# VH-VL binders against p38371: the designs that were tried, part 42

Target 1, 215 residues: p38371
Amino acid sequence: CNFEQPETNCFVQESPSWAVKYDVVDSPKDANGDECTTTAPLVELMGVYKYVNPETGAAQLALRPATLASRAIADTTTTSADQTSLGSLDTEPKDHGFCHANDFAPAFVNVAASDTAAANTIRYEFTNVRVYSAAVAPGTQFTGELKYTSNGCTSSYVMRAVWPPAPCDTASTEPAENCGVGSGLNPEFAVVCQPTSATGTTGYCVPAGDIPSFK
Key: E = the ipSAE of ESMFold2; O = the ipSAE of OpenDDE; V2 = 0.75 times the mean of E and O plus 0.25 times the DockQ between their complexes.

## First folded at step 22 (VH-VL; framework fv_romlusevimab)

Design ae5 (at its last look DockQ between E and O 0.01; V2 from the best seeds 0.00; counts 0 for: pae E 18.5 > 2, placed apart)
Fold by OpenDDE, look of step 22:
Order: C-alpha cells, then sequence, then structure tokens
Structure ae5 (fold): chain C 215 residues (1-215), chain A 123 residues (1-123), chain B 108 residues (1-108)
C-alpha cells in the first residue's frame, strides 16, 4: 500500500512488554568455532523505553529483554543498567519511516552457579535497530540484529518486534486467540503466533514478515 | 482404552536380526507418531527416533542409523523395530511410546508406552 | 550434544515433599516432560509441557521451571512414589528428544 509518510518525531511505544521474535542467521558457535547448542529464545517479551534529554533533545532507546531480566534473580553482580541495552535513537524518521538506533551497550547477566548448574553469563548485543515510526503505525514495530551469547556460545539473529504483546495459542481456532480479529493488534499488521517453546502452542503474536509487517 | 502391546522377549546371537512389534489399540493409529526408546540394563532412557504413522517416514536419532529400521503395518495398527547385525551392546529393553497429539515433530512428550521388549544378545 | 542434568538420587521421608531438578542451558526455550519409572515397569508420563498433568496423575505431582532448571515436585510422598524419574526435552539444535540421566527417588 502506498501512503504519504509525513515527517514526525521518532515515536516509540514505551512498554515493559513488546513481543519479539528472533530468526537465526548464524548458528551457535563457541569461541573455537565449534558447534554449540545454546540459542536465544524463540520469542520473548521485551521492555522498550525512549529517553530524551530535555536540554539537548538527544534521544536514546533502551531494550530490556524479559528473559535476561528474569535471570537476574540469580545475579548478584550486575545492575539493572547492565541488564538493559541502551543506544542512541534518531530524533526524526529517515528512510521509509524508520528511526535508526545505534551504539547499543551490551545487556548481560551473570547467573550464579547452583547445585545442579554451572555459572552462566548471558549477553545481548543489538545492532542496526530500526523503529518503524510512520504515521500509519507509529512506533509499534521495530527490527534489528541480535548477537546472543550464553556461556561462550554465540549465535546471530534478525530481530522483529511488535506492540502490543498479544498472547496466542496455535491450537486455538478463535481469531482473538490466534493473532486475528480481537487480539488487540492492528488489523493491518501481518502477524503469526509464535510459541514460547519449541514444543508448545502458547506464545505471542509476532511479525509474519519483514518490518514493517503489513497484510 | 488406549494401549500399546509389544512382542515378547528375544534371545539372539550376535550377528542375528530381531524384529520387535508394537500393536496399538484404542485410538487412531495414524494420528500419532510412534517413538522408540531404548534402555540398557541399569541405564537411563535413550530416544531412538520415531516414525510418522500417517506417512511412514522414519526419523532416527543420532547413533541409531543403519542397523535400526522402523516400519509400519497400518492394517493392524502395528509399528515395528528391526535391528540387524545384533551386538552385545544392543542388549536392552526396547519401548514403543506414542507421541502425544502429533504425527510430526511437535514433540509433546510420550503419553502411552508399551510394556517393553527385552532383547538379549549373547553368544 | 545437549545434556539434561539430574541428581542421581533424592531421598525423602513419607509425607514430605520431594523435589527433583533437571538442568539444561536452553531449558527456558523448551517444554519439559517428566516420566516416572518404577522397577520392572515401563515409564509413565507424569508431567508434560512443564506443568501439565495427564489424566490420572495425582495433584501431588507438579512441575515448574525457573531459569535453566525444571523441577518435579512431589508433595506428600508415598511409598509408591519410589521410582526413577526422567526429564525430557526436544532439542531443536540436534532435532531429537533428550532425556535426563534420571533420578532415583527413595522413600525412607
Amino acid sequence: as target 1 above (215 residues)
Amino acid sequence: QVQLVQSGSELKKPGASVKVSCKASGYTFSSYAMNWVRQAPGQGLEWMGWINTAKGNPKYAQGFTGRFVFSLDTSVSTASLQISSLKAEDTAVYYCARQRGSVGKNSYGMDVWGQGTTVTVSS
Amino acid sequence: SYVLTQPPSVSVAPGKTARITCSGDALPNQDVHWYQQKPGQAPVLVIYDNSARPKGIPERFSGSNSGNTATLTISGVEAGDEADYYCQVWDTSSDQYVFGGGTKLTVL
């Protein structure tokens, strides 16, 4: 669909919960280049926040993966700031309604060892984040790249995110429960239900295609 | 009622072949994949693979290719495991187990198990 | 290969609560299933999809996940609960089911 894209501010829907999908680009490798098995979540919730310096007008984008945050309960070494990836954000949309975010600091946690599990460091590195802020759907979709590392096992992903975080069940025939009408999502969004686990049916609606993902 | 009934115990010589059968009843056979699980004496459970009971396509776990063959006789709702060129290390209890709610790799666990078939390989 | 780690044994007095853990690096991305195997018997599914109980399984059995650890909890342990317990996941990387090493639960 062709529509006029007026120049506006880089609006970002601030929320503790976006639905984020990761599609693998590079399979997991360890420091020696050997195959390893740890991967990023299939889907997760993510806190997304925009900060603006009132004096300079400079904007920043903060990304806080929920799974990372959840692991922080066993982390006595990192702070909330360490668990949040903060990068610079454009003040105005650029190409095709996108606001670019760059220079993200890594977000990470150090999970302490337990009786049954070794200590684990998990790190998120975001790059080339682009928030779709066009008038038709301002600040409710974004994409980027993730480098995920868990205990030295590193993999790469394309990240695609949408707001609101609509829960879904692939086993349901009810549209509201399977990313259709009534789910709370923009009806023009092209979305699909992504289960939270490899074997489950319950998950969240995520973009079905490249961002912006429209029908 | 839903159940899986396996064939009886087998005693074989090294190099021989054995075929273990698993007859399903009480449900639509072709609607659920059938898993095979091995348990050596005093050891844990080991997944061998599964067969799609609708299409007949087998999937073998790593380490269970070559000598292990999954097959079906849909006319009698029976899945079979054939082991050729038997070795002493093949001595184990073999279980068939129904995949819960799927004929594919949705992997919902195994909700119905056969009683197991003991295969002993001895000179 | 992907590994699920279980304690080899757990002991509990009758009427008390037993907790059996299963740890894996990618466990948060997986649904965990639990099986009970009594001596000389076939395994029985007691928990699937992390916390769901099959029909006929007592409410005393429950499953939970926290971080990279899944836990099977058996409250009000009875003598009949003495068995080996196995956790299981589907490993997407290797595209196969993986079992834990099993935990022997002894009722004192």
Scores: ipSAE 0.000, ipTM 0.511, lowest interface PAE 14.4, mean pLDDT 90
Fold by ESMFold2, look of step 22:
Structure ae5 (fold): chain C 215 residues (1-215), chain A 123 residues (1-123), chain B 108 residues (1-108)
Amino acid sequence: as target 1 above (215 residues)
Amino acid sequence: QVQLVQSGSELKKPGASVKVSCKASGYTFSSYAMNWVRQAPGQGLEWMGWINTAKGNPKYAQGFTGRFVFSLDTSVSTASLQISSLKAEDTAVYYCARQRGSVGKNSYGMDVWGQGTTVTVSS
Amino acid sequence: SYVLTQPPSVSVAPGKTARITCSGDALPNQDVHWYQQKPGQAPVLVIYDNSARPKGIPERFSGSNSGNTATLTISGVEAGDEADYYCQVWDTSSDQYVFGGGTKLTVL
């Protein structure tokens, strides 16, 4: 009896920008369990990179939330490395075409005090990250879990991400501006326009459902 | 198997209320918007509106902005239609239908339908 | 109010080709979907995005959209194809889905 093994590696589309949506699992609470108001963004861009150690073959996945980079403009001491979360990445797909990434180090930024705001540390902790790697859409969607802490508030989320990022406007009648034809997205992706604010209409196309998000 | 299973038929008097439920199974409920469609006896299909199953925000078609309320119970993957102050004209079959793609332009149709719930308002 | 116009009925002989039309203003700007509804049953999506077939819909079903008219074409019509057929579009001016009035296909 011959056994065949897949030879597909864990491909990840590397880009400074993926569109990432966070869906709340645990609403924001302080250390005493009392409600507070600070949340992760509804949607943000995220840098995603894959590294392979040439001597050992070990792979890593790097996640760099754009929000951390933008907040680092203050007089903080954080570096690009602090703003980037590294985790181990499988070298071969598992579990129906997923490449798992685990053991992520936290990503953070220290925001210095200003005339209008106190000092703060914004912290992302990623767990259970799974990159969809089946050949129809290799390395262009992933899911995971986020624990977000800022201003003493902690909340948790399911994270769902898609490449490429496509700007959109829920008020637009143009298909290209509402995650449709001309948007640049794979037409088989199930996506929805997620505004960047609760009251606005502009944002990015994000997965409409669990990864892999297909029609 | 992807399914939408609706609650049973209802016989009501004018002025009563009714709640039609639509339970989803076999897929991620929050990934697909839910439409409601009405069909009066001997008539065609009439779109009533939709609900965003991820956010819970309903949108109603013109003519359905009063006595008709869409709601969700995401813990049991269920969308519901409540009709208050029932009139004889509300006699119809009510369908839930899963939206493929975004509602609006670039939609991919309503790909899965519930079996329909007959609401009869008489006497 | 946006209106999609369908003929009330179409009759075709078994084995022949049925053509069911759906007319509307600015229809070429729309992706047209088609539904089949047999008596006492829920509608079933048979064509989406003008011409695409869902899984399990036979190649006998095809669709087109040109001019102000979309057409559902059923070749090799069988008795089991007797049904009401509805076209559907999104009306951007009112932000609503609109169904056509329906066409009863009779196979005689």
Scores: ipSAE 0.000, ipTM 0.437, lowest interface PAE 18.5, mean pLDDT 85
ESMFold2 (binder alone), look of step 22: mean pLDDT 94; pTM 0.958

